# Designs tried in a protein design chat: VHH binders against o28486. Part 3

Target 1, 243 residues: o28486
Amino acid sequence: MIGIIGGTHILEIKVLKDVEETRIETPYGTAEIDVGRVDGIDVAIIQRHGKRKDKPPHRINHAANFYALKSLGVKYVIGMGSVGALREEYSLPSLIIPHDYIDFFSGVTIYNDSLVHVTPGFDEYLREVLVEVARKISSFPVIDKGVYFQTRGPRLETKAEIAMIKSFADCVGMTAGSEATIARELGLSYAIVCTMDNYAHGIKNQSIDYREIVEKAKENARECLKIVEEAVKKVWEEKIQRT

## First folded at step 14 (VHH)

Design m1
Fold by OpenDDE, look of step 14:
Structure m1 (fold): chain B 243 residues (1-243), chain A 120 residues (1-120)
Amino acid sequence: as target 1 above (243 residues)
Amino acid sequence: EVQLLESGGGLVQPGGSLRLSCAASGFTFSDWAMSWVRQAPGKGPEWVSGISGSGGDTYYADSVKGRFTISRDNSKNTLYLQMNSLRAEDTAVYYCARGPYTWRSGFDYRGQGTLVTVSS
């Protein structure tokens, strides 16, 4: 079984066949997981913001989500996200498959009662799969290497904040760093593909509206999903079927 | 061997139209997304448009949106770019590319390009 974590945009797209909605109790809380199949492959999908869209970024229980996936036997997790572009030269829409991230503020961890230190990061195998797939089938331009900067949310960034971080990162979001951290702590492989749906605040002379961001994310989510589906097939073939 | 051959470029007046073609060979054409990219003198490459393998999904840079149309005929292994309402700033060498434009890495494969000159 392969895990997929996505935002609210995934709700509008029927991804799974033979779907079973489940709620899994974990030591960290309850996770909602849809289990089904993508082209005959067992897949578990989590909507990180909740099915009812009641989990803003800072309230997402990443520990519960990933623990639940692990408990189902998931070893590989592919994330789908929407991010703001931090560089003017990027065309919108675009895809980014980040190779590293900065997350100073989330503080997410499952190690609250023991001294365990992990070095987090995205799984390189999954990244390579995503990049390979994207380079073949993406209709968007692709950033196959970039730094993901995570903010706490839920509010958008000020111009001053973006001015500060744009020198260090390629895109800004609110969840991928947390997910990568928790995944690493739990021994899961995790990588993410994101659509750049808007420019971050102050990057271009444009007004930023959250509603507009959400709409663009929805519009572009299909392209991201195509990549994820092909990636799932490849991972299944290479890492699961052969074993 | 993968080959991409562009054609259809030329001199056109502002407001005019051109249709570019790209003949592809050496790979399963329908399995790949295709792109148009252009490079103006003294400037870096600019992504223009992309199309999915099936042709069902098309996307455009803001600079050409509403004026250019990307399409493909998989039975002919050919990619097209219909360019309308051409402007002076559209002057560039236009390249056909296999797959999307990738920042930092460029293109998987691209042709030799065809020159489009928009001038009065």
Scores: ipSAE 0.828, ipTM 0.921, lowest interface PAE 0.5, mean pLDDT 93
Fold by OpenDDE, fold request of step 15:
Structure m1 (fold): chain B 243 residues (1-243), chain A 120 residues (1-120)
Amino acid sequence: as target 1 above (243 residues)
Amino acid sequence: EVQLLESGGGLVQPGGSLRLSCAASGFTFSDWAMSWVRQAPGKGPEWVSGISGSGGDTYYADSVKGRFTISRDNSKNTLYLQMNSLRAEDTAVYYCARGPYTWRSGFDYRGQGTLVTVSS
């Protein structure tokens, strides 16, 4: 079984066949997981913001989500996300598969009662798979290496904040660092592919209204999903089917 | 051997139109997204447009939206770019590329390019 974690756009697209909605109790809380199949491959999907969209970024229980996946036998987790671009030279839309991240303020961890130190990061194998797939089938440009800067949310960043952040990162989001950290602590492989749907505040003047941005983001998310589906197939073939 | 051969470039006046073609061979054409990229003198490569393997999804840079149309004929292994309302700033060598443009990493494969000059 392969894990997928995504945002609200996944709710609008039926990705799974033979779907079973499950609720898994973990030591960290309850996780909602949809279990089904993608082209005959067992997949577990988590909507990070909740099916009812009642989990803003700072209230997402990452520990419960990833623990639940692990309890189902998941070893590989692919994330889908939407981010703001921090580089004006990037064209929109673009996909980014970050190789590292900065997260100073989330404080996310499962180690609350013991002294355990892990060095977090994105799984290189999964990154390679995502990059390979994206470079074959993506309909818009790909950033195959970049730094993901995580803010806590739910509010957007000020111009001053972005002016500082852009010196260190390629995109800004609110969840990928937390997910990568928890995945590493739990011994899961995790990588993420994100759509750049808009420029971060103050990076580039955009004449597009909010409604247009949302619609474009939905469209871009569909493209991202295609990449994830192909990545799932590749991971299954290389790491699961042959073992 | 993978081959991409662009054609259709030339000199046009502002407001004019051109249609570029790219003949592909040496790979399963429909399995790949395709893209157009251009490079103006003294500038770096600029992504222009991309299209999915099936042709069902198309995307454009803001600079060409509403003016350019990307399409493909998988039965002929050919990629197209219809360019309307051409501007001086559209002057560049236009390249056909297999897959998307990848920032920092470049292209999986691209052709030799065709020159488009927009001038009065």
Scores: ipSAE 0.881, ipTM 0.945, lowest interface PAE 0.4, mean pLDDT 94
Fold by OpenDDE, fold request of step 15:
Structure m1 (fold): chain B 243 residues (1-243), chain A 120 residues (1-120)
Amino acid sequence: as target 1 above (243 residues)
Amino acid sequence: EVQLLESGGGLVQPGGSLRLSCAASGFTFSDWAMSWVRQAPGKGPEWVSGISGSGGDTYYADSVKGRFTISRDNSKNTLYLQMNSLRAEDTAVYYCARGPYTWRSGFDYRGQGTLVTVSS
């Protein structure tokens, strides 16, 4: 079984066949997981913001989510997300597969009562898979390396904040760092592919209609999902089926 | 061996139209997204447009949106770029590329290009 974690856009897309909605109790809380199949491959999907969209970024129980996946036998987790672009030179839309991240203040960890220090990061194998797939089937440009800057949310960043972080990162989001950290702590492989749908505050003035932005974001999410699906197949073939 | 051969470039007046073609061979055409990229003299490559393997999804750079149309015929292994309302700033060598443009990495494979000159 391969894990997928996505945002609100994944909710609008029928990804799984033979879907079973499950709630898994974990030591860290309850996780909602949809279990089904993608092209015959067992897949578990988590909507990070909840099915009811009632979990803002800072309230996401990452520990419960990833623990639940682990309990189902998941070893590889692919994230799907949306981020703001921190560089004007990037053409929108773009896909980014970050190779590193900055998250100073989320404070997420499963080690609340012991002294354990892990070095977090995205799984390089999964990144390579995502990059390979993206470079084959993406309909818009790909950023195959980049730094993901995570803010706590739920508020958007001030211009001053963006002015600061743009010197250190390629995109800004609210969840990928946390997910990577927890995944590493739990011994899961995790990488993420994100759609770059808009520029961060103050980076570039877009005269685009809000409606158009939303529609484009949805389309971009679908493209991202295609990449994830192909990645799932590849991971399954290389790491699960052959073993 | 992978081959991409662009054609259709030439001299056109501002406001004019051109249709570029790219003949692909040496790979399963429909399995790949395709892209058009252009490069003006003294400038870096600029992504213009991309299309999914099936042709169902198309994307455009803001600079060409509403003016250019990307399409493909998988039965003919051919990629197209319809360019309307051409501007002087559209002057460039246009390349057909297999897959998307990858920032700082370039392309999986691209053709030799065809020159488009927009001038009065």
Scores: ipSAE 0.877, ipTM 0.943, lowest interface PAE 0.4, mean pLDDT 94
Fold by ESMFold2, fold request of step 15:
Structure m1 (fold): chain B 243 residues (1-243), chain A 120 residues (1-120)
Amino acid sequence: as target 1 above (243 residues)
Amino acid sequence: EVQLLESGGGLVQPGGSLRLSCAASGFTFSDWAMSWVRQAPGKGPEWVSGISGSGGDTYYADSVKGRFTISRDNSKNTLYLQMNSLRAEDTAVYYCARGPYTWRSGFDYRGQGTLVTVSS
């Protein structure tokens, strides 16, 4: 079984078959998981913001979500996300598959009562799968390596915040650093492919409008789903079918 | 060996049209997304347009949206770019590329490209 975690539109794009909704109790709270099939391959899917779109970025229970995936036997988790571009040279739309992240502020961890330190990072195997697939089938440009800066949200970033971080990162979002950290703490492999749907606040001297961002992200999510579907098949063939 | 051969460039006045073609060989054409990329004199490469392997999804840079149309004929292993309402800033060498433009790694292109000059 392969895990997929994405934004609010992941199930509105009907690539899944035989979907069954499940709630799983974990030591960290309840997780909502949909189990289904992609080309005959069992997948477990989390809508990170909740099925009712009621979990803003700072309220996502990352520990419950990833623990629930682990409890279903998932070892590999592929993320989908939406990010703002920090470099004006990037055309839109584009895909970015980050290789590293900056997250000073979320503080997410499962180790609240013990002294445990993990070495953070995106899973290199999953990242290479995502890059290989994207370089073959993406219909728009790919940024195959870059740094993801995580802000806490839920508000968008100020111009001053963007001015501060744009020298150190390629994209800005609110979730992938937390997901990568929790996945590593739980011994799960995680990597993410993101659409760049807008320029971050103050890049290209354009106003930002949340509704426009959501509309563009919805259209571009179909491209991301194609990448994820092929990546699921490749991971299954290489890591699971060959058990 | 992957081979891509662009054709159809030339000199055209502003407001005119050109159709570029790219003949592909050495790989399974329908398995791959394809791109057009251009390079103006003294500038770096600029992604122009991309198309899925099936031809069902197309995307355009803002600078050409509404004026250019990407298409493909998988039975002929050929990629096309219809360029309408041409402007002086469209002057560039146009390259056919296998797969998307990759910002850090660039793109695949073969041969010399095809020069499009838009001038009064």
Scores: ipSAE 0.614, ipTM 0.855, lowest interface PAE 1.4, mean pLDDT 89
Fold by ESMFold2, fold request of step 15:
Order: structure tokens, then C-alpha cells, then sequence
Structure m1 (fold): chain B 243 residues (1-243), chain A 120 residues (1-120)
């Protein structure tokens, strides 16, 4: 079973079938998971902001989500996200597949009462799968290596904050560092592919009607979903079917 | 061996039109997204447009939106770029690339490109 975690559009995976909702109790709380199949491959899907869109970034229960995936036998988790660009020369839309992250603020961990230290990071095998797939099928540019700066949210960044961080990172978002950290603590492999849908505050102004922004984000998310679908097939063939 | 052969460039007046073609061989064309990348004299490469393997999804750089149209004919293994309302700034060598432009790794081109010159 392969895990997928993303935003609202994740259920638009074209070949997703036999979806059933489930709730899983964990030591960290309840997780809502959709279980289904992508071309006969079992997948477990988390909408990170909740099905009712009631979990802003700082309220996401990462520990419950990833524990629940682990309890279903998931070993590999592919994330989808949306990020702001920190470089003006990146055209939009683009995909970014970060290789590392900076996260000073989330403080997420499952180790609140024991002395355990992990070396965090994105899983290199999953990252290589995502890069290989994107280099073949992405219809728009790909940033195949970069640093993800995680802010806590839910507010967007100030111009001063962006000015401070743009020399150290390629994109800014609110979730992937937390997900990578918790996945590593639970012994799960995690990597993420993100759409760059906007420039971060102060990088470059683009005046877009809100309805156009929503439509563009929906279109970009569909491209990202194609990458995830192919990555699921590749991981299954290489790591699940073989073993 | 993967082969990409660009054609259709030339000298054209501002406001004119050209159609570029790219003949592909050595790989399953319909399995791959394709892109056009251009390089103006003395400048670095610039992504122009991309298209999905099926041809159903197309994307354009802001500098060419509304003027250029990417398309493909999978039965002929050919990629196209229709360029309308050409401007002096469009003067460049245009390359056909297999897959997307990748910012860190560049783009997968095999041909010599085709020169488009826009001048009075």
C-alpha cells in the first residue's frame, strides 16, 4: 500500500477507484484516510487540511496522519503541495521537487517524553522516482532540486521575511518539513512534489483575479497528480511487487 | 538513438508569422511531454512552451502567451510551434526538447535548433 498526502484536489486522481472512507484511532488522535486503488494498486490518501477544510497548516495532526498510514502497512508516502516561488526567474507554473528543507518553527515530533533524535530529510529513493517521472511527463518546467523553507502559517509571509529567506531557499510553504520530520520519526519514506503557483510576497507582483487563481491552481494540481499517479506505479513495481 | 530535428525558421518582418516543426524519432513520442526552448544571441536559454504527451495540456511563458501555439501530431511524431505577431524580442535559436525544461539540469535537446530572425 502506498500513501499519498495532499490538498483538496488529490481525490481527482483519474484512475482512483473503489474509494472508501475510514477513520483510524492512533495514540496521537484520529486520522481520516481514504483507501482505494490506482490501477489495482492499493493507496491510502490523506487530505491534509481535512475533508471539511478545517485544518489550517498549524492545526494539522501530522503524527496521527502518518501513524495511521503506518498502521495500514504503508512504507512509502508521496506528498503533493503548493508553494510560493522565492526566485523571480522561475516561470509559473512550475513543479519543484525539493531535496532538503529548513524548518525552525513547527517543533513537530512524536518524541515528547523520550530522548530520541532523528536525522531528518526527504527520502532520496522517492525523490529520484518523482524527478524521473517529472522529467518525462511534466508539461511545464521542473525544478528538480531545491530547498523548501517551511513557515508555520496560517498567515502568509511578510516582505521582510521573504527578503530574509530568499537567499537560502527556492520555495516557501507550510507543511512539507513537518511531514518529512514525522515520517522519518515513524520510519516511513517521504518525498514531495509541489506546484509553484505564485511568487512569494515581494518577489514579483502578478495581478490575477481570484477566480483565475483558483482555476489555475486546479489545472496545476492536475499536472502534479499525473506525476503522483506514475510515481505510485513505479514505487509499487520496484519496492512492493518485488518484495 | 533519440533524434529531434527542428525546421521552419527564417527571416520575418515584425508582426509576421512562422510555424516551426520538430521531427522526433528513437523513442515513443506519445509517452513524452515536449517543450520549446529558445536562446537569443548572447543570452541564456528561455523556456517557451510545453505540451503533454497526449497533447491535451499546454503551457506558455508569459512573454509568448496569446501569440504562440504549441501542438503535436502523435501519428507523425512531430511537434509544432505556431508563432504569430512576431516581435524583435522573439529573435532566437529555437530548440525542440524532450520533456520539460529543468532549471537545474537544463533541457534535453539533440538538434542544432532553427534560427528565427525578426527584423524590418
Amino acid sequence: as target 1 above (243 residues)
Amino acid sequence: EVQLLESGGGLVQPGGSLRLSCAASGFTFSDWAMSWVRQAPGKGPEWVSGISGSGGDTYYADSVKGRFTISRDNSKNTLYLQMNSLRAEDTAVYYCARGPYTWRSGFDYRGQGTLVTVSS
Scores: ipSAE 0.621, ipTM 0.861, lowest interface PAE 1.5, mean pLDDT 88

Design m1
Fold by ESMFold2, fold request of step 15:
Structure m1 (fold): chain B 243 residues (1-243), chain A 120 residues (1-120)
Amino acid sequence: as target 1 above (243 residues)
Amino acid sequence: EVQLLESGGGLVQPGGSLRLSCAASGFTFSDWAMSWVRQAPGKGPEWVSGISGSGGDTYYADSVKGRFTISRDNSKNTLYLQMNSLRAEDTAVYYCARGPYTWRSGFDYRGQGTLVTVSS
C-alpha cells in the first residue's frame, strides 16, 4: 500500500477505484483516510486540510496522519503541495521537487517526552522517482532540485519576510517540512512534488485576477496528480511487488 | 539514438507568422512530453511552451500566450509551434526538447535549433 498526502484536488485522480472512507484512531488523535486503488494498486490517501477543509496548515495533525498510514502498512508516502516561488527567474507554471527544507518554526514531533533525534530529510529514492517521472511527462517546467522554506501559516508571508528568506530557499510553503519530519520519526519514506502557482509576496509585482489565479491553480494541481499517479506505479513495481 | 530536428525558421516582419516543426526519432514519441525552448543572442535559455504526451495538455510562457500554439502529431512523430503576431523580442534560436525544461539540468535537446529573426 502506498500513501498519498495532498490538498484540495487529490480525489480528482481519475483512476482511483473502490474508495472506502475510514477513520483511524491513533495515540495522537483521529486521522481521516480514504483507501482505494490506483490502476490496481492499493493506496491510502490523506487530504491534509481535511475533507471539509477544516484544518488550516498550523492545525494539521501530522502525527495522527502519518501514524495512521503506518498502521495500514504504508511505508512510502508521496506528497502533493502548492508553493510560492522565491526566485523571479522561475517561470510559472512550474513544478518543484525539493531536495531539502528549512523549518525553524513548526516544532512538530512525536517525541514530546523523550530524547530522540532523527536525521531529517526527504527520501532519496522517492525523490528520484518523482524527478524521473516529471522529467518524462511534465507538460511544464520542472525545478528538479531546490530548498523548501516552511512557514507556520496560516497567513501568507509579508514582503519583509520574503525578502529575508529568498536568498536561502527556492519556494515557500506551510506543510512539507512538517510532513518530512514526522515521516522520518515514524520510519516512513516521504517526498513531495509541488506546483508553483504564484510568486511569493514582493518577488514580482503583478496584476491580480483572482478568478484566473484560482483556475490556474486547479490546472496545475492536475499536473501534479499525473506525476503522482505514475510515481505510485513505479514505486509499487520496484519496492512493493518485488517483495 | 534520440534525434530531434527543428525546421521552419526564417526572417519575418513584425506581426508575421511562422510554423516550426520538429521531427523526432529514436524513442517512443507519444510517451514523452515535449517542449519548445528559445535562446536569444546573449541570453540564457527561455522555456516557451510544453505539451503532454497525448497532446491534451498545453502550457505557455506568459510572453507568448495567445500568440503561439504548440501541437503534436503522434502518428508522424512531429512537434509543432505555430507562431503568430511575431515581435522583435521573439528573435531567437528555437529548440525542440524532449520532456520539460528543467532548471537544474536544462533541457533535453539534440538538434541545432532553427533561427527565427523578427525584423523590419
Scores: ipSAE 0.606, ipTM 0.854, lowest interface PAE 1.5, mean pLDDT 88

## First folded at step 16 (VHH)

Design q8
Fold by ESMFold2, look of step 17:
Structure q8 (fold): chain B 243 residues (1-243), chain A 120 residues (1-120)
Amino acid sequence: as target 1 above (243 residues)
Amino acid sequence: EVQLLESGGGLVQPGGSLRLSCAASGFTFSDWAMSWVRQAPGKGPEWVSGISGSGGDTYYPDSVKGRFTISRDNSKNTLYLQMNSLRAEDTAVYYCARGPYTWYSGWDYRGQGTLVTVSS
């Protein structure tokens, strides 16, 4: 079974069939998971902000979500997301497939009561799959590596915050660092493809509105979904059906 | 062997129109997204338009949106760019490219380009 985690528009994956919505109890809380099939391939889908769109970035229960995926036998999780650009020379719209992340402040972990240290990161195999697919079928530019800076949210970043972080990262978002960290702690492989729909605050001379960011992410989400659908097929063929 | 052969460039006045063509061979054209990329003298490459393998999805940066139209004819293995309301800043060599521009890996393949000059 292959896991998919995404934002508000993930259920627009048009080849989803036999979807059954479910709630799964975990040691970390309750997770909402949709299980179904993509072209005969079993998938488990998480809407990271909840089915009722009631979980802003700082309230997402990442541990419950990824534990629930693991309990269903998932080993590979493909994320999709939306980010702001930290470099003005990037053309928009584009895709970014980050290779690493910075997350000083989320504090997410399953190790609340034990002294365990992990070395987190995005999974290189899944990243390679995402890059290979995107280089063939993406209709707009691909930034085939980069550093994802995770802010806590839910507020957008100030100009001063962006001015500080743009020297160290290529895009800014609120979720993928948490997802990568928790996935690694649970022994799951995780990588993400993001639409880069807007410039971050102060990168261009423009005002930034959360509603505009969501609107642009919605318009470009179809491109991200195409990449994820093809990546699911490739991972299944190479790592699951083969064995 | 992949080949992409651009044509249709030339000199045009501001406000004018041109249609660029790109003949593709050596691969299954309909399996691939395609793009147009331009490069003005002394500047880096600029993505101008992209289109899905089927032709059903098209994308443009703000600089050309509403003025340029990408299209493809999969039966003829040909990619097109219709450029209207041309401006002096559109002057560049225009390249047909297989797949999107990939920032760190570059293009998968691009042609030799066709020059578009917009001048009074």
Scores: ipSAE 0.664, ipTM 0.863, lowest interface PAE 1.1, mean pLDDT 89
Fold by OpenDDE, look of step 16:
Structure q8 (fold): chain B 243 residues (1-243), chain A 120 residues (1-120)
Amino acid sequence: as target 1 above (243 residues)
Amino acid sequence: EVQLLESGGGLVQPGGSLRLSCAASGFTFSDWAMSWVRQAPGKGPEWVSGISGSGGDTYYPDSVKGRFTISRDNSKNTLYLQMNSLRAEDTAVYYCARGPYTWYSGWDYRGQGTLVTVSS
């Protein structure tokens, strides 16, 4: 079984066949997981913001989500996200497959009662798979390397904040760093592919409208999902079916 | 061997139209997304349009949206770019590319390009 974590746009797109909606109790809380098949491959999907869209970024229970996936036997998790571009030279829409991230503020961890230190990061194998697939089938330009800067949310960033972080990162989002950290702590492989749907505040001389951001994200989500589906097939063939 | 050959470029007045073609060979054309990218003198590559393998999905940056149309004929292994309402800033060498442009890896494969000049 392969895991997929995505935003609320997954609700509007039929991804799974033979879907079973489940709620899994974990030591960290309850996770909602849809289990089904993609092209005959067992897949577990989590909507990070909740199926009722009631989990803003700072309230997402990443520990429960990833623990639940692990408990189902998942070893590989592919993230799907939407981010703001921090470089004006990027064309929009684009895909980005970040190779590293900055998250100084979330503080997420499963180690609350023991002294354990891990060095987090995205799984390079999954990154390679995503890049390879994207290079073949993406209708967007692909940023095949980049640093993901995570803000806590739920509010968007000020111009001053973006002016600061653009010196250190290529895109900005609210969840991928947390997910990567928890995945690593749990021993799961995790990488993410994101659509750049808008420029971050102040990158272009334009106002930021959240409604517009949402609409563009919806439009571009289908393209991102195509990449994820093909990546699932590739991971299945290379890491699961052959073992 | 993968080959891409662009054609259709030339001199056109502002407001004019051109249709570019790209003949592809050496690979299963329909299995690949295709893209058009342009490069003006002194500037970096700029993504112009992308199309899925089946041709069902097409995307454009705001700079050309509404003016350019990407299409493909998989039976002929040919990619097209219809350019309308051309502007001086559209002047560039236009390249046909297999797959998308990737920021760090560059081109998978691309042609030699065809020059489009928009001038009065």
Scores: ipSAE 0.874, ipTM 0.942, lowest interface PAE 0.5, mean pLDDT 94

